# Designs tried in a protein design chat: miniprotein binders against q56419. Part 5

Target 1, 326 residues: q56419
Amino acid sequence: MEGRTLEEVQEEVFKRHGVLVPKKELEDLAKALEEAGLLLTEKVEARLKEEEEKLKRERPMRLAGLSYPEGEREARAFLEAFRASYPGEGEEARVLLMPHLEPSRVPEVYGAALAALEKTPPPERIYLVGVAHRPLKEKAAALPVPFQTPFGPALPDLPALQALDALLPFELFNTPLAFREEHSLELPLFFLKGRFPEARVLPLLVARRSPELGEALKVVLRDFPGLLVLAVDLSHVGPRFGDTPLTRTLAEEARRRDLGFLERLAEGEPEAALAFLGANPTRIDGVEVVASLLPLLRERKGKVLAHRLDLEAPTLSAVGAGTLVL

## First folded at step 2 (miniprotein)

Design R11b
Fold by ESMFold2-Fast, scan of step 2:
Structure R11b (fold): chain B 326 residues (1-326), chain A 87 residues (1-87)
Amino acid sequence: as target 1 above (326 residues)
Amino acid sequence: DEETIRRIAELAERALRALEEGNPEEAARIARELLELARRAGIKIELKPVEFREEDGKILVRDPEGLSDKEVLLSEEAAFIWELGSE
């Protein structure tokens, strides 16, 4: 967590082990790592400030050409292919839970989300709640700028964001850099913007459970009605995530945990969903999001449209993904 | 630990050589091994997190803060080791 100078590193190794590591080798490595952008140095800090300033104007696409097509025509064809991968008709959503996993890995799950969006009247705004994959200064954050997509910019709902900020005990716009490279917002937003091109967005990240966020959102949604989207992945199992190699039994357990979680949410019982995971530990990406949004999920019944445990054979690992409408 | 110090020096040399040979993927992997050995010896060195993207059976590693515009294609084995080192 804490940075050290090469002289401090060299001195500490000498003190503990009585051997002096050659300074030249450590200097050459540090220079190489700095040039590769792996060390947080004064030069790197200057670049971070520059990137933070750019984020005050817009959030550019990062996954265009990788996770989705850059061109609008190709992007629309991509959406239609994902919709076609799901044979069902969908259901209207007031709350949508969808994944943020690489879409090509779970096309039928994103297809189910698209089917639900087809049955949902166009909202004036979307509350898009993702998972922070980088540290936030507070429990949650938002970035009040246009997010670029192949379908044009998703514009921020500034009045709704300001209303939310006013109700929170912390500054909502607290960590702009966390949004620069955040697939839990970018990937769902691609699908949401393709379906609802006129909707404004509240891009929200949760790092730790924030009951005050859920309470504030309940108030804001009354005055600024819109679609609530929880962009969360489910079980993470296997060596890629620090667990033992995946077996058939562990995969079946992960599927049961995912479905048990989603089914309890579908019954309007989010506390029961969290308690179920507490009794049956698993690495579900969305726990902190659901725990933060309890007031918005209670007594809302719905339906699980799709679930898949995506298997990565080379790493003997898997990630769960699902689509739930409430 | 004399053995740990020898390993740190060996890894530093390998990382530098990998960069000289134009293999930043291998250099990054070795740097994580170096940092983990330093951590176990009670030496803390700050390393920023990296993000993984998968493409054609290779995992792309990029600087999540955008400080480096280089995208490094890791083999699945190297990416797995890198990710374990990040935990």
Scores: ipSAE 0.000, ipTM 0.242, lowest interface PAE 12.6, mean pLDDT 76

Design R12
Fold by ESMFold2-Fast, scan of step 2:
Structure R12 (fold): chain B 326 residues (1-326), chain A 82 residues (1-82)
Amino acid sequence: as target 1 above (326 residues)
Amino acid sequence: DEETIRRIAELAERALRAGIKIELKPVEFREEDGKILVRDPEGLSDKEVLLSEEGLRLLELGNPEEAARIARELLELARRAG
């Protein structure tokens, strides 16, 4: 929708209908709409304060009934169906890169992640690193509360989170509201909790590259060993993402960039992976996460298990998703 | 005032039929992963509803908060259907 001046609205109505609407009536309309907007804004602020207080106790499910089933039995069947969608065997992961895209769009990619988790010994804790889709007060943040899932609450690893917080030059628990609506944590957590129900979690969001986060995590992982999960999507191309309509050439470029990025990570060369993307013209959202976690990714060799560029025909757009074990 | 709300709804409907959109407050929206995210440009919320053609017509109900809630639900259903 476009905003319009009252004079422009008056002129357009006159041109199309030959009727001159008195300026006072348009002014009265504008005032009433502004009052409605103020009421919505006040209500929204009150709701945000309520949500922030609730997030001090727990993080509720937001995508249950939409992206995954609410009931535990239905959730279990759903997870096993995703595993069945991937025909290959997994490999043990110390580091797992998996998507946070809507699971139904890339079932074999999530299936590959599940196959890797089957080959991985149960960790005491999972360092789950997602991408902030809301502004953070700092470069990164965590929320030290139970995250609800259909398999029960994923409990925070409070000692490990506190050790991490102590090593950072900023407060780790700085933006609780950023976690209220965050699919980059919720969607991978569904699969991780289903496979490792006893594992505690460090739910981490990265908004901008934070080398200090990677250095601190390297220290914390030595004292609190666990599975590192990078929950990132790959290329975002097409008009939905501020790009031109998807062409075969653009799709091939997105696939090439996705795979080149993942293959260099699999060689234990995260700096080479970042350099390969250059200016990141296909908008791989994992760049800031990888740039933050360099000390944890260097010299770890592994394998790309799956990759897909999911096509969204109505918008002529696409999103890349992949599973990588290191 | 019921009379004022009714006049506003009539005027808004005429403006919309003329292809004119009146935006009360700028709102950002984004579709991602099967979900509609609607954002306040001030960064305070992603729950504000863009005043659509249907939302403006619902002002006739005399409850702008309920009209906004219904408009958001209708927008979400319409996008899921496509």
Scores: ipSAE 0.000, ipTM 0.161, lowest interface PAE 15.9, mean pLDDT 75

Design R13
Fold by ESMFold2-Fast, scan of step 2:
Structure R13 (fold): chain B 326 residues (1-326), chain A 84 residues (1-84)
Amino acid sequence: as target 1 above (326 residues)
Amino acid sequence: SEKIELKPVEFREEDGKILVRDPEGLSDKEVLLSEEGLRLLELGNPEEAARIARELLELARRAGDEETIRRIAELAERALRALE
């Protein structure tokens, strides 16, 4: 809690431990820790500048060995296992919505995405749109460098990225460090690169609604056709997300909310999908992505292949995930 | 066709608090004041290192007994050392 005074801290500790710590000692410790914090911050700033320079050349793997295998052979077996976890057939995708949360929590949902990719002709490029988990200088950003994967580097589509940049009212390549630790791109990219090893990628992050991004992408996709991938998670419910503890009723409401959103997108009615969420309030990071990409989603019919609300019993919380083909 | 081994979200409970080990679940103050936060620092997350240092400073301002102050100072020293 901000604003707590040393006097209040001293009083609370006296009540809890029966000892009175002189205010001077607390002040001296706070000062020493502040100095240590400043030193840590200086070292962090130097390291961040170093990392920013590295990001001008390539984006290294961060989740290899944690969320997916580092070795190519093991990574291939991992993809096969996820595909096998989904009992259905896929459908061809021109637009794919898939999750970006930890894959092992929703294997059938990632398996459904893989099934759709099996039915999809190899695209020359993939427009991979994720959600920024760090602040961006602008509403959206891209990083025009190779992204490392266990299947080799996913190469940027430089001509398409430059065409996109030229159409936007802001600098597209505006926050390189936001891409250093970004699972909403890395986790879907692992699956996409494994299925389409020759496809180039436009790695895009959305932080806030950017209608200009959707309008620009509509133009670029005409000249540079490719697969559009929205890497978004659905409902976030429970104390871990600042909400009330999960109950059966809240879980069913979250499932219905997610499915209502996805089904409206599947009917080619993204504005209706957003309005549906407005009537049924919840935290869905995908809202900003969908709202930005309206021109690309209108009048495209499709199918919801999978949906799961992943329950965290220990935290009484849940995250929704789905696979939608348009 | 091998099935991937499904694992639950890893967690640790301490003093009635639940600490989630999922890297993308780390958003709460209590989660990043844990040993998991220091582990992330050791894995080369400089952004989290700065946040951990700030949280440790706030904890020190709330502490009042010498033993608690000593433990918080030790954690701050560990965080600093991990960045060297």
Scores: ipSAE 0.000, ipTM 0.244, lowest interface PAE 14.3, mean pLDDT 76

Design R14
Fold by ESMFold2-Fast, scan of step 2:
Structure R14 (fold): chain B 326 residues (1-326), chain A 87 residues (1-87)
Amino acid sequence: as target 1 above (326 residues)
Amino acid sequence: DEETIRRIAELAERALRALEEGNPEEAARIARELLELARRAGIKPRLAEGVEFRELDGEVVVFDPRTGEYHLLDEEGARLLELLGSE
């Protein structure tokens, strides 16, 4: 970031445009912008304090009326439409990998996840592991409050969350505001709560690789058995993600990399899945989640139920999404 | 030329008046008109020390280096941050 003196700015404008901008006018503009920035900071701090207080009680819906219907009846019909978009039958899941991409972009992928949930006995609790889209104070975090959904609140499993916190070398409940607007938890939770209305939830976010989280979860799952859900998207390709415009060849390569990753997970070889991506790099936001949960994914075989690379035609970009049952 | 300089002075005075009247929303609106002129003049205002605005995955956050804590900034606040010409 470059800062220049007002005298230097005045001189350069004169050289480039033949105009001498008075220093006083530039000073007044700089002062107005600085004061606006200070007022913005104070306004933001007040808002963040208010939102943090609300999050001590509950996590409200943020995407209702946008990504899913607000009303329970409409939400149920919406969920059934997604199930209908997948023509196959599901398989019982002990571990489910599903996307957190906007559902309307990949309805058949969410439909496959719903099909798997139909074949899965209702769990007492769901370990829902998403990707932090805002910085966390630690490698991972959880928020131990009810998460609102159109199907009623998803209640936290407080004993299991406390057991997990006790085993970690860091404070688990460390960044409440990161959960205020987090679609990697909210969108999968809509589908999970619709299928398992009685299940309690452990809402977990991973920002960076945390092997200690995977080791702790392995212990907690023995005492508090439940469904493990990895809410992750796959390849991110195209200009929106810093790549060249998407071509048929690049799309085919992205699909091959996504499927190669998922198939290695399905063979119970998560280290091989990560190594495959290292050799064939993509922007997969689930890498840190998989790397954190290695002890829970090893030697667990399963099946890829669905995969799609969703094209964003206006940006010539694409995001991969898949459903994997282990 | 002369007209551009006059517009800069006029808009700056109006923005300062809005801030003094306790109307930061109106000041931000006027500042948006000033930014095109500021870019042509090459001006780079700074935020106060100890507060850093960052972009993460399309979201703007406030970082406090003293505590290491991040705070989410809403979309309205992100627009105002853009008017400051810095991330």
Scores: ipSAE 0.000, ipTM 0.198, lowest interface PAE 17.4, mean pLDDT 76

Design R16
Fold by ESMFold2-Fast, scan of step 2:
Structure R16 (fold): chain B 326 residues (1-326), chain A 82 residues (1-82)
Amino acid sequence: as target 1 above (326 residues)
Amino acid sequence: DEETIRRIAELAERALRAGIRIKLRPPEIEEVDGGYLVRDPYGVSDEPLFLTPEGLELLRLGNPEEAARIARELLELARRAG
């Protein structure tokens, strides 16, 4: 199908199946593909531009009714239930590492994050750094609009975002469409907005290692102090992720890798944490986030509050999740 | 005729599989109330993405170059048949 003409497609169908496909049938197939949105036609391009324009005004909820309740009262009860799932008191955070996987899979890990937020003075702003699950035009991106939540819109910190943009060698407000469907921001934001309803937010996505982002953020944080949140997941093991079925040995290895990584971060040694992961650091979600934020993580000591390796029994797979305060 | 319809179906299945892998109805795409649970096509996240029908269409356009290539070839083939 690469660089082919109608005659070439007809010839290939004929060679493989011994039948000449009429022109009308191929035209009908092309129309069906266009209508299904598989073709980048003028109609599809117009829709993408429309969605992009909508994102200039606000970012709507996408996971309400699935990952969290859409009503404020129900959302509040849901958040309190997660807090109750963690029996500890938490510790004050200047930097918080928390997961972004489906919250109901690891309620006690999100509960630990909530416990840390309870011990943390309300920040004026939150630097929320997630992982890009769609390609970005640059190594990182931000979307400077209100993000809708059941607790009301999380408002962007425009002065801090503009200061950050000014210090970067690339346009920060690139790839708006990457934010339309992004659970690594939406799921942590639900918990953060519930706990700090008045805090403004800098919603940031990292696709690839960006040392310039970490350097710029260190400068911006000095002038615009706030809570830094790294929304990252840990080990991914099992057939769902291209590995062999989970065994006790593989699970113990994953747990050891997760804890070794988090413990080195807690010691203020992020380079050592990355080195500990060895040749396959991509098995841990958010390696590029940590690598980008090195200047903000060095010499900050803290504590691992929670860690779980969540078993997905039907697929014999597992995902690690943790809460770390620095 | 029935054979021509079968050949068109085979070509359509081939075009869809070549263009966008998420067009298959594998375990990676599950219909749920209000939308779809889809495995991240970029392989970065272990979490299933909840997508509205609109979000799924935008995700299908995540490989717009490949989809556009197949579409342009099919349209060009149709135009040249004369």
Scores: ipSAE 0.000, ipTM 0.166, lowest interface PAE 17.8, mean pLDDT 75

Design R17
Fold by ESMFold2-Fast, scan of step 2:
Structure R17 (fold): chain B 326 residues (1-326), chain A 81 residues (1-81)
Amino acid sequence: as target 1 above (326 residues)
Amino acid sequence: DEETIRRIAELAERALRALEEGNPEEAARIARELLELARRAGIVEFREEDGKILVRDPEGLSDKEVLLSEEGLRLLELGSE
């Protein structure tokens, strides 16, 4: 995690030894690539500005008809099918860790989450914390607008969001465009809204560890109690993620790493969970979320309800997914 | 570096010609080579957003930021086979 990427190294080299290229030559290069259909210029800028303005009013569905059905009736049947895919019973959750991976790839894991939600009293609000898949201007962000779902709009908890914003050393509503296409919020929200149609939501994205976010959330949760949901995937292994092709040994290591991480969280030991991953290196996109939310995870005992390593045979790659209640 | 800039221009012209001749796979291969050369030379900055590459003026003398289109990314994927 702390190592510099190739891109960061190249940026540093450029800052120190960059080539001075006249603006005209850079523009001529961009035009040549644009004429080849490889780059867009002013059209992209105009589109992004237009999309940002639209996000001030609402966040539309992006994955309807792809990852879940558009119609409410079909969406309800879809949700019930996921629940049925998990044969176990749930446990009440004060904190729920669930995946944001394509649901059809790990139906039993989402089913376990639904089972936990069935045992959980309806919360007044849900703190939905996902992982930013787009750069954020700050370590974390939120979008204070209704998020559309097949079950109706998930309304923002504006008082709680404003309380959170006031406690943070940065502007919380800093990167609206990062929410335009963000499956780590949209996919879990589909299931959460289907189960708790009256709950308001705080849609939060974490890009980098923010201890100040966890500290502020602890204060806000005391005054605005609700269900905390960590929407995170686990191990990312194989060529699709820059690793060597998946083998039985690597898959078994990934499963043990995921379960070791989840079980330490279930013991109320999130620092131990992070240390375990540090000793057993892999890409887990949930690391930054867990590291940010330490004050909310300490001393909460719970149970791992499900875990799967989803194998993608064509790329010899895999992504881990799990459901944990605390 | 004058030689690098000349090479980039040559690659750009060849990519456009390949596209005109109905060879998008060759155009994508040449475009990827061009972008790699430009990045190594420090001519452009690259920032990834959802699998897209953001290309910008590194000196800040221009506020123009350019994203590879979805079509451009598909062409580059075809060429990188």
Scores: ipSAE 0.000, ipTM 0.268, lowest interface PAE 11.4, mean pLDDT 76

Design RC1
Fold by ESMFold2-Fast, scan of step 2:
Structure RC1 (fold): chain B 326 residues (1-326), chain A 87 residues (1-87)
Amino acid sequence: as target 1 above (326 residues)
Amino acid sequence: DEETIRRIAELAERALRALEEGNPEEAARIARELLELARRAGIRIKLRPPEIEEVDGGYLVRDPYGVSDEPLFLTPEGLELLRLGSE
């Protein structure tokens, strides 16, 4: 395991065991291994080059058997269980905002997204915009290869990706390794491929605000129409995220902040949604995605279908998740 | 010397192979041996391998540098994941 960060080790321990390991112990271990690793640099580099070469051909499943079942039949039953968790009807989406956190934590929210997809005509392509959890060489990136799913490979829309690349002031295909382990794309894609098996995909990651990406996407969407999906989580509150322990008051504030943000997006006012968060500060990883995609979100009215603030009781922390159709 | 550097590289390669083969216990053992060889060769190591005591239902990990007075309790799975956080 060559490239694990301190945050990744803490998240893995917490995810599997519900325990936070003190940061100092992990820092001391990481420093000792880094000093030893100076003698291993050439071998680690060789392995990273091999993994990067594999990513030129396909992106394999990483969360199969963990976040969703490996087998197609079991995966289908699992997906339908999420749909059954949402009692409402969906609405047609031209733009869909959905979460990317562990689906089993917020089944009704993913169920609402599935309901919206059922009311949406099958798109020829899906613009899937997630959040980079690893550094990118540029503000945004894409990986133009098939992404494996239990429902078969999600094929890239190469003409649309090339059209997008041509309009950007940077190389779009700039950080293949960032896609090797990326749940903000893999988890939404599981649901999207299950509902639209024939749709091609543009897998896009945003690390920082890129208005040039939004402008380029507006042009590409005219020639290559499709479904735009923003795969973003909402409020991140509590000690796991550097805040004070969650109280009922702080949880209610986070819920109100999430809903205020989503409602302003539903009114077709993405600048007002961002300004609302600026007045009521919180960590929402969707901010950089929304700020990048402003030209695509303005004057599009829609509806919030679901929202949940999920409590991580062992850390007195919470993450917000929502489904919005525009 | 060159012989010591070669031996450290060999141990590192074996540790990485053990991790790839799903044997984190063997990988941790080899990594510890590598760190001790580096220390003997005069390479400055910031962390001494932690002292681990087996207790009821898990492991107590003590800071060998005495910076923390509190031992960290790890489940068997938790200890294994900490070992997997390295090459």
Scores: ipSAE 0.000, ipTM 0.124, lowest interface PAE 19.3, mean pLDDT 76

Design T1b
Fold by ESMFold2-Fast, scan of step 2:
Structure T1b (fold): chain B 326 residues (1-326), chain A 86 residues (1-86)
Amino acid sequence: as target 1 above (326 residues)
Amino acid sequence: SPEELKEKIEELAKKIEELAKELEKLAKKGDPELLELLKELIEYLKLAIAEAEKALKEGDPEKLEEALKELERLAEGLFLLSLGSE
């Protein structure tokens, strides 16, 4: 977070803008900026503080009209179309792993998540754990405000958030601005709010592994039972992610690694799932989330409902997505 | 030489300014709040370029890690402002 690497900056720019800035050019630019003292200026920081102040009241929709419809009726039809894209019946979830990749890229995977939610009794609260795509001041963060959706605001579970904060060795509400533009929470929340309109939410982001978060959540879940949702994507392969162009063999390897990871989680063996990725690295962004939540995933058996490796032909790249019920 | 380094800095500054202009085009299609933040960032980017020219004259360059942090914050800011357009 503080002192993110050049490679992390390069990867983030490429993922979001589709432009790969060569490491050498970034290094040359960094040296030029050192000579300039290029800063995010005092006035820009003041504006960001104003945005941060607005986030104390609510988190507005950012992807409405882009990734999902703005209107409630259109949003409902959109969500039901995703459910229809999955032919299976789903299974009850106490823990749900689902993607945060653009939903239209993997409709059957989101459909599988919806099928699982249909079999799940409505929870009083949802622990929604996403991946930070922006630096956090701490290893993890939460934002204790209503999150707007086309189905109405997803209200925060303030007592449960406060109980969690009290158990952590750091301030939980530490980086509000990281939540302003965070698709790993917004996209899953669209589907979760559509299915469980009365459930309160704990919107959580993980930037780096935080075992203390998992230990604290285990305690909080005992007193504040709810559905745990891990909103994570799987393999990232190809030039878009600093790899060689996708081949049939590499795509098959990515699928095998994704499924091997998910199957080990389904056996209640999250340490084995992490070790498997270490032996066969896949750039799964959920690694830090799984590593943080080990106490909640151990000895919990389940089933992989869906998996897809979404191919991006223009860049010869792919992102894996899956739905796992525990 | 100092003149070759000056030309390189000017070229890099021009690339950053071009990126900022592209992000402004994208932001115009969406969030008015995003457009306002982008306008401020572009204005301050121009001031940072002027500061680069000044620092080059004075022969200041030394802390690569601090420059990388500033590049990281700039990339974060530009990314923040681009999201409303995709």
Scores: ipSAE 0.000, ipTM 0.227, lowest interface PAE 13.1, mean pLDDT 77

Design T1c
Fold by ESMFold2-Fast, scan of step 2:
Structure T1c (fold): chain B 326 residues (1-326), chain A 86 residues (1-86)
Amino acid sequence: as target 1 above (326 residues)
Amino acid sequence: SPEELKEKIEELAKKIEELAKELEKLAKKGDPELLELLKELIEYLKLAIAEAEKALKEGDPEKLEEALKELERLAEAAFIWELGSE
């Protein structure tokens, strides 16, 4: 194995999955695949089974040392720097929409989220809803294990997760492996754990719209009140996402779509937000999350605190990010 | 030939430099929210011009060929950015 080959594989994984995999993990995987003849074999299947068993106990930090610092002291300074990037004051949130793309690309958007969390009373639990970037066996999934962070483990709210599972027409804990490399949960959780160290978490992934999930969550939130967090990125435009290269006009349209979507959510009109996107096609990964959570978003008025469209100039691609409090 | 490569690199670098200045001018007069998006493109163009100047100074044929390909790609990207949807 040569370094150039590993760099190429790392770039390919980032390009397809939006995840920057640690070089050592990539080297270990490449070596295992090389030994197995680059084909799915019993050895690879046994390794996946081992990984699944480990995930039943805890989820490790994968982005530590890459997207955020590993040490608690350094991680705290990192959060303060992001908060400082947003000059405004936050608003109290019962529902928070925040991004999950690489924080260094949109520090002021994460800073706005931190500002909102500063104004929010500490919740007993956080319902963290992210987007599945890997196939799930069902429309949605959760993993009822501690998530490691530099601020200590984010503990699962087992009673609330079990109450949710009981109300769903499918097994909630259905795809543990999907949580191994899921930045839509890990990145927001890093920020949330830093602000609310005592809060327990319900880590949820949505792959396809599930009205059953929204209805069940409405019931569970009544008995287990907490902060609802939607960890979603906005417009995905350009060749990295299967689109035509970004032009000035397309960038302006992406910004308009993002803001139009967020403002309709802020008016308590999530159906109108979805209809707006249907009339103006876009690759917002949060569509399935919003469509699943309609009962929790209706008639909740709020405010858009920040929005940025982040350009990747070499590929003429962009990703939108925003912070919304409801 | 090395002479032809240098000439093409000089031509493209001047065009890209002129384009970067026009984009900066548009950024100053445009929507403040779009200025952040445009800032990254402008900085990337400036860095590419600096690398091309270095390649011209060193005169390595391999580096000159790499610089030409990069400048051609950037000229295309900058042109696409300015185009309306068509």
Scores: ipSAE 0.000, ipTM 0.403, lowest interface PAE 11.0, mean pLDDT 80

